# VH-VL binders against b7kms5, part 274

Target 1, 80 residues: b7kms5
Amino acid sequence: DTFETVRNTIRIESEVDESLRQLCHEERITKETWLEAAYLYLCEKPEELAQVIQLAQERLSQRKAIADYKRAKTMQERFL
Below, E stands for the ipSAE of ESMFold2; O stands for the ipSAE of OpenDDE; V2 stands for 0.75 times the mean of E and O plus 0.25 times the DockQ between their complexes.

## First folded at step 17 (VH-VL)

Design k_21 (framework fv_pozelimab; at its last look DockQ between E and O 0.36; V2 from the best seeds 0.00; counts 0 for: pae O 4.9 > 2)
Fold by OpenDDE, look of step 17:
Structure k_21 (fold): chain C 80 residues (1-80), chain A 121 residues (1-121), chain B 107 residues (1-107)
Amino acid sequence: as target 1 above (80 residues)
Amino acid sequence: QVQLQESGPGLVKPSETLSLTCTVSGDSVSSSYWTWIRQPPGKGLEWIGYIYSSGSSYYNPSLKSRATISVDTSKNQFSLKLSSVTAADTAVYYCARTDFYDEELVPFDYWGQGTLVTVSS
Amino acid sequence: AIQMTQSPSSLSASVGDRVTITCRASQGIRNDLGWYQQKPGKAPKLLIYAASSLQKGVPSRFAGRGSGTDFTLTISSLQPEDFATYYCLQYYKYPWTFGQGTKVEIK
């Protein structure tokens, strides 16, 4: 009984990543299997999924704002 | 899947203006740095310049007086114009994307296939 | 402009060999160094960014190291598809500049 996996690169905010790492360690699971399980669980919970999507959209907006700032700063530094 | 495709004349006469367009698919031109790079036959790579959606651009000093990069968000394209060309401008011209993660630039993670432009009478 | 010098300009190797390419910057560029692979008639392909970060989809046999002025690209076990020309790129200061390239040929 086997299944095929695909290779992915996931970038997670450092504090969230650390918290998730600790949780996975305590529960003897991996971040990969946690993400798989969480997604599958939420697929069966439309209201909870909507909440997670809303939160994810907010976090994405924050990332974009920070990224824009960092890009501007990086550009300035490269002219020095 | 992000894809870039160069288009434009493959032959330009000396003293005329080289004009190329890069069509981007799978990504918005408003989200990254868009770059032109060229490579003379059998030679190395030369960075020409970039443009960002804000209109900010920078050119290689070696080409600054002759190079102009523009962006057309409505067509999801960006273009290169190089004036007063000579035989030295004969090269394969590439368009490429420079992406940006949280704190890291990722230069030229996607390229067009390149288009040869020959300067000849 | 910052000058990037690669060494060697060319080398011959066999499948399975360990290959090391060096890139030296004329001044400190922190870790703003990229490595690219180019095959004849094709566009360059990003292998490494930030001196040591492996680009998505790139085999783990490729590794980048270094900071400041001296950088290396290592192919731990050369594969048939690895014969190509490799370029380093500094993007620490404008104008961004490439090394002159290193051609990896079949012995």
Scores: ipSAE 0.030, ipTM 0.732, lowest interface PAE 4.9, mean pLDDT 91
Fold by ESMFold2, look of step 17:
Structure k_21 (fold): chain C 80 residues (1-80), chain A 121 residues (1-121), chain B 107 residues (1-107)
Amino acid sequence: as target 1 above (80 residues)
Amino acid sequence: QVQLQESGPGLVKPSETLSLTCTVSGDSVSSSYWTWIRQPPGKGLEWIGYIYSSGSSYYNPSLKSRATISVDTSKNQFSLKLSSVTAADTAVYYCARTDFYDEELVPFDYWGQGTLVTVSS
Amino acid sequence: AIQMTQSPSSLSASVGDRVTITCRASQGIRNDLGWYQQKPGKAPKLLIYAASSLQKGVPSRFAGRGSGTDFTLTISSLQPEDFATYYCLQYYKYPWTFGQGTKVEIK
C-alpha cells in the first residue's frame, strides 16, 4: 500500500527538540519516521502507552502554567 | 469565531447598582483577560477594568472603587457591577477580550455590540 | 494617568486620499499603542496593536508607525467604508487610556 502523508506543524521544547534531532541524525532516521515508529510501537503496548499519555498530560499542564505565569507578569508590569 | 454579547437592564435608578453580563461564545472565559469599557453618548471611551478567570482583577481609579468584575465559568460569562450610579454613569457599556498572539499582548481584539445603560431619576 | 492626545480632532477627505492621524502620549509608552475604528452605532474594531502590527482581516491600506510618545495611523488610499472615528489606546500602564478620537469624514 502507498504511504500518503499529511503535513503538520508541531511545537517542541527546544531542549527536547535538540536531543531528538541529535538522536535522529546519529541513527540516520528522520523525526517523522521516529514519531511514526514510536506510536506504532506503543500501540501494541497498552501499559507503556498509558505511561506516555500520562507524561504528555503532565507536560501539557506544565506548559500552560508557564505560559500563564509569563502572561500574568506582562499584565502586572503595567502598574506604576 | 469568538463572540461577546452584553445583557442587562437598560435603565437604572440613581444610587442603585448597575449590573451587566457578558456572554462569551467561541472561547473560554478561563483562557483570556476580560474587560469592561464604557462610552458616554457622543463622548470617548473609558477603560473600566479587567479580570482574569483566577480572580486577578484591576479597576480604573476614576470609578472610586465602585466597580466589581466577576466571572462565572459554568455559564462562560463575566459581569460588571457598578454601585451608587448617577447620571454621569449613563453610557454604552462594552465587554471586550484581551489576548496574546505569540506572547504579544493584544488589547481588546474582540468586542461585544455594546448596551446603552441610562441612569434616570 | 497617561494622557493620549489625537490630532486632528476631525478631517474631511476624498476617496483615494492619503490620511494621517497623530496620537501623542504624555510620557513614553514604548510601542504599547493600539488603533481602533468605530463607526456610528457600532463597537470599536481593532486595527493595529503594538504600534505597527496589523490585526488579521484589516486591509493593508492601514499602517501604524511610531514609538515612545509620537504615533501615526495612515490610510494610504481612503475608501468609503473608512468613514469613522479613530481612537488610539495606550496600554503601557494602568489605567489604560484612549485618545479623544479623530473623526474622518468623506467629502
Scores: ipSAE 0.509, ipTM 0.845, lowest interface PAE 1.4, mean pLDDT 92
ESMFold2 (binder alone), look of step 17: mean pLDDT 93; pTM 0.951

Design k_22 (framework fv_pozelimab; at its last look DockQ between E and O 0.82; V2 from the best seeds 0.63)
Fold by ESMFold2, look of step 17:
Structure k_22 (fold): chain C 80 residues (1-80), chain A 121 residues (1-121), chain B 107 residues (1-107)
Amino acid sequence: as target 1 above (80 residues)
Amino acid sequence: QVQLQESGPGLVKPSETLSLTCTVSGDSVSSSYWTWIRQPPGKGLEWIGYIYHSGSSYYNPSLKSRATISVDTSKNQFSLKLSSVTAADTAVYYCARTDFYDEELVPFDYWGQGTLVTVSS
Amino acid sequence: AIQMTQSPSSLSASVGDRVTITCRASQGIRNDLGWYQQKPGKAPKLLIYAASSLQKGVPSRFAGRGSGTDFTLTISSLQPEDFATYYCLQYYKYPWTFGQGTKVEIK
């Protein structure tokens, strides 16, 4: 009868988020409906889904590397 | 959730090496900073040092380079060796995690239950 | 090394009392100050980090304040489970150091 929704918090790189918000505005959709549509569409396309997963893995690795660098600096600043 | 457990001999002879292992569950030893802390019976807490999973470490100068902390990623464990022990090294030894919440440093957010090590002949 | 001095060393209080524990650093440590609770035979438990940030699962009756050299931990209404020893920790510069502890006892 009606869509049941789950509330989530997601952190997205600022440039990507800005571009996504602009796209959603131009297409008269919401970020959340875009995310749902993108996932549902890719579920029917195994090769394209694999490419998206690979890109996601690369971005995750980059995010981890940046975080590790910042954390190392935080620990290192505590030397005399 | 995250759990830490110390293990090792409870009795060590003077001049020998104290060796302890901390087993980590609910987290990867490769994801945080790992610390040993000790507490002599009835006394306060003393920070021993930390290790980062890639091998970077730092130790309390009060231990005069007797301490070595190491990581075994295959067993998800980290360990303490303290050489040339004396009665002054008798204490409850704790392992602990230092992590980051939203990039804010959070010291010792999880602790093991502690293990008493007695240095005695 | 930075010395952390707690006051008082011990205190006696009744359930419902407002309790304040002070920690002073021998030099400025910004807000790199943690508070830990330890019950007999147990490991310490993190209460507060960054001088005033409450750890998840810690009751809101615990509050930390201060920056620089002077810090306080306040328990707004002491409960039976709050009788313990409390330690502050500076983590501004190595070696990281704890205060000597404050024992909160049943009156």
Scores: ipSAE 0.534, ipTM 0.855, lowest interface PAE 1.3, mean pLDDT 92
Fold by OpenDDE, look of step 17:
Structure k_22 (fold): chain C 80 residues (1-80), chain A 121 residues (1-121), chain B 107 residues (1-107)
Amino acid sequence: as target 1 above (80 residues)
Amino acid sequence: QVQLQESGPGLVKPSETLSLTCTVSGDSVSSSYWTWIRQPPGKGLEWIGYIYHSGSSYYNPSLKSRATISVDTSKNQFSLKLSSVTAADTAVYYCARTDFYDEELVPFDYWGQGTLVTVSS
Amino acid sequence: AIQMTQSPSSLSASVGDRVTITCRASQGIRNDLGWYQQKPGKAPKLLIYAASSLQKGVPSRFAGRGSGTDFTLTISSLQPEDFATYYCLQYYKYPWTFGQGTKVEIK
């Protein structure tokens, strides 16, 4: 079997990234293969997948709120 | 692909109100700052103002008393109204996006093609 | 308002030439400066933001430098498609203001 890969740029929250990096190091795997494996595993676990999706949606909402705040702050600084 | 398109009358009489709309595709107006810029024929660029999806807006002091920018998230559009126009307001009007890469401000990374508005009797 | 002064107002150059355009701000604007290219009948196009960051898809022959009050846009080897008018923009303080433009013409 041959695998074709696609290049991605993924931004991860710093604490989560550090924890994930540590895990991958200990288990001699990569973040890429971990993500692949995790997704494939969850595809076979509909209830767990639903939970992960809900968590992901919550985290996305938080990211958007933080980003919105940072943008507003950046724009406001230009009044000073 | 993000695209912006200006629309509105190309001719406005003096003392009337110039009205333009920018239709955004490939991006939600809820995610960026949206700007109007104009350019008189053969001259440079003038920043008019911006609006954010929250309704927060700011205008160039040179136009603040006459300019109003609004956003319609349901139509993915934002608009410019400029009241009491004179010949000095004849220009190509551009809508543009101001976005952020990471935490870095990136002004006007996408533009509409521009629309000429002529103020004449 | 912060005034942006570009120099020169126009220049003539040949394909392959190194071209340098300068922009001076009336006060310090840190690195909040953008460079734009405009061709006749077209909207401006973002080339550089944050004084030196190259916008995606822009050829590497374009380079922005500077901070504070003095900024430069350099085209290392002018190409036929580079003949246009260039504008600097300060977005450090409101109102945001453009330079008067520099027209790069074919010699």
Scores: ipSAE 0.592, ipTM 0.871, lowest interface PAE 0.6, mean pLDDT 94
ESMFold2 (binder alone), look of step 17: mean pLDDT 93; pTM 0.952

Design k_23 (framework fv_pozelimab; at its last look DockQ between E and O 0.64; V2 from the best seeds 0.56)
Fold by ESMFold2, look of step 17:
Structure k_23 (fold): chain C 80 residues (1-80), chain A 121 residues (1-121), chain B 107 residues (1-107)
Amino acid sequence: as target 1 above (80 residues)
Amino acid sequence: QVQLQESGPGLVKPSETLSLTCTVSGDSVSSSYWTWIRQPPGKGLEWIGYIYYSGSTYYNPSLKSRATISVDTSKNQFSLKLSSVTAADTAVYYCARTDFYDEELVPFDYWGQGTLVTVSS
Amino acid sequence: AIQMTQSPSSLSASVGDRVTITCRASQGIRNDLGWYQQKPGKAPKLLIYAASSLQKGVPSRFAGRGSGTDFTLTISSLQPEDFATYYCLQYYKYPWTFGQGTKVEIK
């Protein structure tokens, strides 16, 4: 029995990735097995899944706002 | 794919206001910087200005404050008005997008097909 | 405003030729330089941004080089579809300005 896998690329904030790497190292697991386990666990816990989704939405909004601010500064600096 | 299409009258009388609309497909007018550029027949390109949907604008000083760019998010469109036109304003008018690829500024990565506006009596 | 001067204004070339077009800025513009191709009756098309970055879908025979005030667009082996007018654009400071164009014609 083997599981089919998909390769993909994910961009994670450096501090979060460092913390996750340390956790995985200490628990002797891999980042990918942690991600799979976290999702499968949450599928069985609707209230906890909702909390994670809320946090994810907040982080997405914050990343968009930072990007928009930087882009506006780039356009602003082109005034003489 | 992102598509832009200009529309508006092809003939405008001197001293009147030129009015053009750009309809955007495959992107939201709320997401990028939207630009007007013109090209007199047989001549080069002139940047008119841009709008960011939240209200930030820039207009080329060469147009003497005659240009106004606006956005209509409900129709996914942005527009140009150019007042007090003369024969010198006869040109093909293009709308275009300015965006960012991995935070790198990319000017005019998509263009409309262009529309000729002739100013004559 | 920053003036962009292209050279030559026009040239005649054959399929397979290596073609180089230059663009000079009246002051330093870092690498805020784009190249556009325009065929008769059509809108300009972005080829190169940031002086040397190739736009997606543009053939690799197009290459941009330069920084500061001196920039080049090179077509390593001219193809029939490359006969067009080419414009550079500075977008370092407002108003953004184009060069006057370089027309590449069949010899």
Scores: ipSAE 0.455, ipTM 0.823, lowest interface PAE 1.7, mean pLDDT 92
Fold by OpenDDE, look of step 17:
Structure k_23 (fold): chain C 80 residues (1-80), chain A 121 residues (1-121), chain B 107 residues (1-107)
Amino acid sequence: as target 1 above (80 residues)
Amino acid sequence: QVQLQESGPGLVKPSETLSLTCTVSGDSVSSSYWTWIRQPPGKGLEWIGYIYYSGSTYYNPSLKSRATISVDTSKNQFSLKLSSVTAADTAVYYCARTDFYDEELVPFDYWGQGTLVTVSS
Amino acid sequence: AIQMTQSPSSLSASVGDRVTITCRASQGIRNDLGWYQQKPGKAPKLLIYAASSLQKGVPSRFAGRGSGTDFTLTISSLQPEDFATYYCLQYYKYPWTFGQGTKVEIK
C-alpha cells in the first residue's frame, strides 16, 4: 500500500516527549509511526479509545489552564 | 478562519451612549483577548481597551471613565459601550483579536471591517 | 503614555523601490512593537509583531527590525498593492499606542 503524508507540528509535554522519544529509540520507530500505530490500534479498541480520549480531555484542560495563566501573566506585565 | 464583525447604530446623539457589538466566528471568544480600537476620520488609531473571556478588562485611561467592554461567551460576542459621547467620539470603530503564538503576544491579528459611528445632533 | 513617532509622515515611491519607515518610542519598549498596513476604507492588517516576526501570509519583502526605541519597517521592493498607510504599535506598556502613520504614495 502507498499513502501520502501530511506535515504538521505538534507540541508534546516535555516529560512525555522524552519518555516517548526514548521508547521510540529503543524500538527503532518514530514518534510519527508510533502515533499512527497507536491511533489505529485504539480504533479497534473502543473501550481503550474512550479511556484515552478522557485522558486527553483532562490533559487539554490542564494545558488550557496553564495557557490562560501564562497569557494573563503576560498581559499583567504590561502594567509594570 | 477567524472573522469579526462590528454591529450597532451608526448615528448617536451627543451625551448619549454609543453601543457596539462584535460577533466572532471561526473561533471561540475563550482564551483570547478581545479589543476595541477606533479611528477618527482621516486620523490615526486609538486603542480603547480589551476584555478577556473571564471578564478581565482594561481600558485606555483616556476613555476609562466612559468605556465599558463586556463579553457574552454564549453568543460568542463582546461589546463596547461609550457613554457621554461628543463629536470627538466620531470614528470608525474596530474590534480585533489579541492572541498568542508560541507564547508570544500578537496584538490584533484579526480585525473586523470596522463600523462608522457618527456623533451628531 | 508611551509616544510613538513615525517618520516620515508620508513618502512617494515607485514600484520596485526600497522603502523604509521608522518608528521611535519615547522610552524603551524592548521588542514589543507591531507594524500594520491599512488601505483606504479597510481595517488595518498585521504585518509584523515582536518587532521582527513576520505575520503568516505576509510577503517576505516586508521586514521589521529594531529594539529598544528605534524600529524600522522595510519593503525591499515596493509592489502596487503596497501603497497604503502604515502604523507602528507599541504594546510594551499600557495604554497601547500607535504611531501617527506613514502614507506611502505613488510617485
Scores: ipSAE 0.612, ipTM 0.893, lowest interface PAE 0.6, mean pLDDT 95
ESMFold2 (binder alone), look of step 17: mean pLDDT 93; pTM 0.949

Design k_25 (framework fv_pozelimab; at its last look DockQ between E and O 0.03; V2 from the best seeds 0.00; counts 0 for: pae E 14.3 > 2, placed apart)
Fold by OpenDDE, look of step 17:
Structure k_25 (fold): chain C 80 residues (1-80), chain A 121 residues (1-121), chain B 107 residues (1-107)
Amino acid sequence: as target 1 above (80 residues)
Amino acid sequence: QVQLQESGPGLVKPSETLSLTCTVSGDSVSSDYWTWIRQPPGKGLEWIGYIYYSGSSYYNPSLKSRATISVDTSKNQFSLKLSSVTAADTAVYYCARTDFYDEELVPFDYWGQGTLVTVSS
Amino acid sequence: AIQMTQSPSSLSASVGDRVTITCRASQGIRNDLGWYQQKPGKAPKLLIYAASSLQKGVPSRFAGRGSGTDFTLTISSLQPEDFATYYCLQYYKYPWTFGQGTKVEIK
């Protein structure tokens, strides 16, 4: 049996990405298979999944705030 | 997948107002800069202006006095109005997205298919 | 407004050829330069941003170079689907402005 994969780009905060890459290297796995495995694991752990979702929502909020600021600044520079 | 689609009348009389709407799917209009661009038949591209969800907008000085861009976050749409049109405003009008990756602008990474607007009596 | 001048306005080439298009800005625009491909009856498509960053999904045969006032788009080996009109865009200062375009035709 085989499964089909979908190619996509994932942007990760630099410190998290570095830690994750290091972990994957040590465990001889890939970032992709780590994400798949982590998701599948959490699908069977509703409480843990809820915690991860909450954390993800917080991180998203922070990311949006930072992005909005940076976008505004970048666009304003075009007037100078 | 982000998709943009222009809609509006393809024919406008001189001195009237051109009105177009861009419907966005696969992305929220509240997170990016949204732009209108036009292209007269057989000619090059002209940047019209942009809108952000907060209402912040800027227009090409060549069209500033006549152009108005608005955003409707509830419908995930943004619109263009161009008043006092003449034959010179006949063009294919495109809506497009300007994104921001790694602290860098990515202008017009997604486009609508474009809609021809002809100014004629 | 910053003027963008492309050269040549048109060129004829064959499949497999190396094609180079240049874009010159009337003043320095750092690396705020984009390249777009447009086929007849279609919307432009982003190829390169930030002068040299390849947009995702764009073949590696496309390459952008340059900084300041002089920029180049290179197609290392022209493919049948590459015959189109190409535009440069400066987004360094408002208003954002396009080059007049370069039409790449089949020889």
Scores: ipSAE 0.512, ipTM 0.828, lowest interface PAE 0.7, mean pLDDT 94
Fold by ESMFold2, look of step 17:
Structure k_25 (fold): chain C 80 residues (1-80), chain A 121 residues (1-121), chain B 107 residues (1-107)
Amino acid sequence: as target 1 above (80 residues)
Amino acid sequence: QVQLQESGPGLVKPSETLSLTCTVSGDSVSSDYWTWIRQPPGKGLEWIGYIYYSGSSYYNPSLKSRATISVDTSKNQFSLKLSSVTAADTAVYYCARTDFYDEELVPFDYWGQGTLVTVSS
Amino acid sequence: AIQMTQSPSSLSASVGDRVTITCRASQGIRNDLGWYQQKPGKAPKLLIYAASSLQKGVPSRFAGRGSGTDFTLTISSLQPEDFATYYCLQYYKYPWTFGQGTKVEIK
């Protein structure tokens, strides 16, 4: 009967996080409620959800590529 | 800083229930995956099972449904109960975390120090 | 369950040596393979996840390679603190399973 919540820890790119914090402050909402509302809204809009998923996939790929590059650079340096 | 600490009785009689608790600090048991692993003295590691707060769990079939893992969010703890123990259950028991961040699993990135449980009459 | 077989069971080496430990899965596990180091009386420590990704704070002399069924852990220049037992872990399918271990001893 009550809302159960799950505590999550996530990492957000700092520029995006600052922008999101400013939006949430101006609208007097929390990041948690924004996340819930955005997901629930998109569930009813298949085309818009697909666009968000595409952007998320592109950002995920970029983050992985940067992380892999940094690890590869560290591995390379151990042979110098 | 994430820290895990096992606690519980070090001696358990055969046929009784082994009960251990892992106390977590620096993280919440309501996130990530929480696992029990054991190691008989001088032997290798055996995965017992895990629990994720939202209801996902799985236990090693080798324990024949004798194992139960549970979470107490008010104390930030998770626990293992292993019923009908025998000498074969004598081992060092570890609790461990699996990190789930950015859709990547990092298995057992933090471990407790381990606690020896001896099953002896 | 997926069986993980390590080779060798033990080896002797000197400080500065390059050592290689292998781990073979009984079926394909993609890159869902971790490597752990355990010293006597201590809990295991994660070295490598995703077959080749180095865990935070682990020295770069540790390197993992492989995919599918065949995996290796290499220590490029063995240090005194590296004498330990090493375990691989598959985390592709439940139950998650460890290899039987490889003890690295001082020659």
Scores: ipSAE 0.000, ipTM 0.607, lowest interface PAE 14.3, mean pLDDT 85
ESMFold2 (binder alone), look of step 17: mean pLDDT 92; pTM 0.943

Design k_26 (framework fv_pozelimab; at its last look DockQ between E and O 0.67; V2 from the best seeds 0.00; counts 0 for: pae E 12.4 > 2)
Fold by OpenDDE, look of step 17:
Parts: sequence; C-alpha cells; structure tokens
Structure k_26 (fold): chain C 80 residues (1-80), chain A 121 residues (1-121), chain B 107 residues (1-107)
Amino acid sequence: as target 1 above (80 residues)
Amino acid sequence: QVQLQESGPGLVKPSETLSLTCTVSGDSVSSYYWTWIRQPPGKGLEWIGYIYYSGSSYYNPSLKSRATISVDTSKNQFSLKLSSVTAADTAVYYCARTDFYDEELVPFDYWGQGTLVTVSS
Amino acid sequence: AIQMTQSPSSLSASVGDRVTITCRASQGIRNDLGWYQQKPGKAPKLLIYAASSLQKGVPSRFAGRGSGTDFTLTISSLQPEDFATYYCLQYYKYPWTFGQGTKVEIK
C-alpha cells in the first residue's frame, strides 16, 4: 500500500522540540514519523493514552494562559 | 475554515442606534481580538474598535462616545452598537479578526463580507 | 492619530508590470504595518503584516518592505486578478489607521 500525507503546521515548545529533534536525529527518524508512531502505539494502550491526554490538557491550559498574557501585553503596548 | 458574517438592519433613522452582530464559525471567539471596521461608500477604511473575549475593549476616539462593542462567547458572536447616528455613519460595516503569530500581531486576517447600513429618514 | 499617506492615489498598469505603492507614516511605527487588497464589493484581504511578512496563501509576487516611516508594497509582475485598491494599515498605536488607498487600474 501507499501512503498519502497531509501537510501540517505544528508549533512545539522550544525545549521539547529540541529534545525531540535530538532523539529523532539519533534514531534516524523524523518528528513526523515519530508522532505517527507514537499515536499509533498509544491507540493500543488506553491507560497510557489517557495519561498523555491529561498531560496534553495541562500543557494546553498553560499555553492558553501564556498566550492570553502575551496578547494582552502586545495590545497594551499600543497605548504607550 | 474560519468565517465571519455580519447581520443587522440595513436601514437606520437619524438619532437612532445602529446595531450589528458578527457571527463567527470555524473557531472560538475566545482566542482572538475582534474588530469592527467601516467604509463609507466610495471612501476609505475606518477602524472602529476591538474587543477580547474577556471583555477588554478599546474604541477609536472619533467614535468612543457612541460606540459599544460586546461579545457573547456562548453564541460565538460579537456585536456593535453605534448610538445617535447621522448620515455620516452610512457605510459598509465589517467585522474582522486579529490573530498572533510568533508573538506578532496579524491584524484582520479574516473578514466578514460586510453589511451596508444606510442612515436615512 | 498617526496619519498614513499612500502614493500614488491611483495608477494605471498592464499585466506583467512591476508596480510599487508607497505608504508614509506621520511618525515612526517600527514594522507595525499591514497591506490589504480590496476588490469592488468585497472585503479587504490581508496581504502583508509586520511590514514584510507574507500572509499565508498570498502569492510571492507581493512583497512588503520598509520600517519606521516609509513602506512599500511591490507587485513584481502584475496579474489580471491584482487590479484592485490597496490599503496600508498602521497598528503601532491607537487608533489604528489606514492609508487613503491606492487604486491599481488596467491601462
């Protein structure tokens, strides 16, 4: 079988991205194939998947808080 | 696909209040700054003001005394009220979104189609 | 309010031409400058933000340059779909203000 790929823009926290980049380099894989493999693996591990989802939700909450702060700051600077 | 759509009366009498609503689809209003912009027929663009989902808003000083922008996160909408209208307020009114990429402002990356509001007795 | 002055107010050009539009701010606005394209009966469309950043999906023939007070939008090779009115926007300080527009017409 052949694979059809979809282009995505993914923003990753810089420290996580660097760590992941190093891992992928050492293992001669790509971040894309890592994400695919990780997801597929977790699909077969419901308990682990639940843990990852919880962690992802926490990280999302943090991102939102930081984003709100940065937006507010940026917009407020226009008054100065 | 993010979409914005203006709605409201196309005709308003002088001294009355212009009321418009922008319905957002394809994304939540909770992550962006939402703006109203108007354009008189055959003229340029005028920035009216913005609102954030938290309620923070700011208006063009030229319209501050008459303009009110509100947001309804439950309906994924935001609205504009402009009081004491005159013929000078006749314009196409647009709603638009302002985003952020890499901590950089991206003003008005999405627009509604615009709705003409005519002030006439 | 910061005044944005575009030049020219209108110009005539042919398909394939190089077109340059200028926007001058009454005071320094760093790189907080956007360019928009508007066709008759349509809403404006974002082309450039941060003076030189190309908006996603916008053809590479569009280019923005400048900082401080003087900015330019260049269309390297004008296409039939590029005939429109173009506006600059400063969002450095409130109130945000637009230029008066530049109408690019077919020669």
Scores: ipSAE 0.546, ipTM 0.843, lowest interface PAE 0.7, mean pLDDT 94
Fold by ESMFold2, look of step 17:
Structure k_26 (fold): chain C 80 residues (1-80), chain A 121 residues (1-121), chain B 107 residues (1-107)
Amino acid sequence: as target 1 above (80 residues)
Amino acid sequence: QVQLQESGPGLVKPSETLSLTCTVSGDSVSSYYWTWIRQPPGKGLEWIGYIYYSGSSYYNPSLKSRATISVDTSKNQFSLKLSSVTAADTAVYYCARTDFYDEELVPFDYWGQGTLVTVSS
Amino acid sequence: AIQMTQSPSSLSASVGDRVTITCRASQGIRNDLGWYQQKPGKAPKLLIYAASSLQKGVPSRFAGRGSGTDFTLTISSLQPEDFATYYCLQYYKYPWTFGQGTKVEIK
């Protein structure tokens, strides 16, 4: 009967996090409740869920490309 | 769960080429930095070099260009070739992973079990 | 290449002792220093990266300190399973280099 939660940490890009923090503050919700609500809402909407997944895949690819650039730059600074 | 496993011949004759393969499971070769490290029996650790999934690599100058590391993404493997070996190249050879997330480099967070390569006639 | 010198080369200590191992770099390496534990017949295990960041799953009795050229690994209360050889690693500039190792023996 107790509310069961799982503690996780996630990493969000700074610009998105700033925008999400502002939204959550204005609406008096938390990032956690926003995440839960967004997922539960989309579970009943297969077409919209597919579009969110597509966007997530695009963002993952973009984040990977940025991370690869940063890794290459970091490795260049270590060259002797 | 990430697992690394070295494979290759345990005995190599002097002047020949030592060839080892590291098989990566539970993770993609294309996501990390991959490294070979060796340890002569009873001695310390020596960094051989690394490869990034793009094929970019760098080698310890102490090996005088004898080392080549390559990646095969289709097999999720990376390999080491060390040419013109001598008894001084007898060592346990390890493959290892380096992670990079945000601004942090986490060196050699996973290692294979190691494989002993003996150079003798 | 950046040379890493560990001190002492070996030590003996009792369970419960506080043990400190030092690592000195031949030039500044910022905080790009790792500590590894190796038991006989096993691969090394990462304990600490970025001089002071504890790797996941490593007991909190292990602590790293330092920056620049002088670094320490401290085990606050030595346990029997801490018998091992410890290595530092600089990963500031290529080639990456390990210290020569410090063997820790119980009693």
Scores: ipSAE 0.000, ipTM 0.648, lowest interface PAE 12.4, mean pLDDT 87
ESMFold2 (binder alone), look of step 17: mean pLDDT 92; pTM 0.946

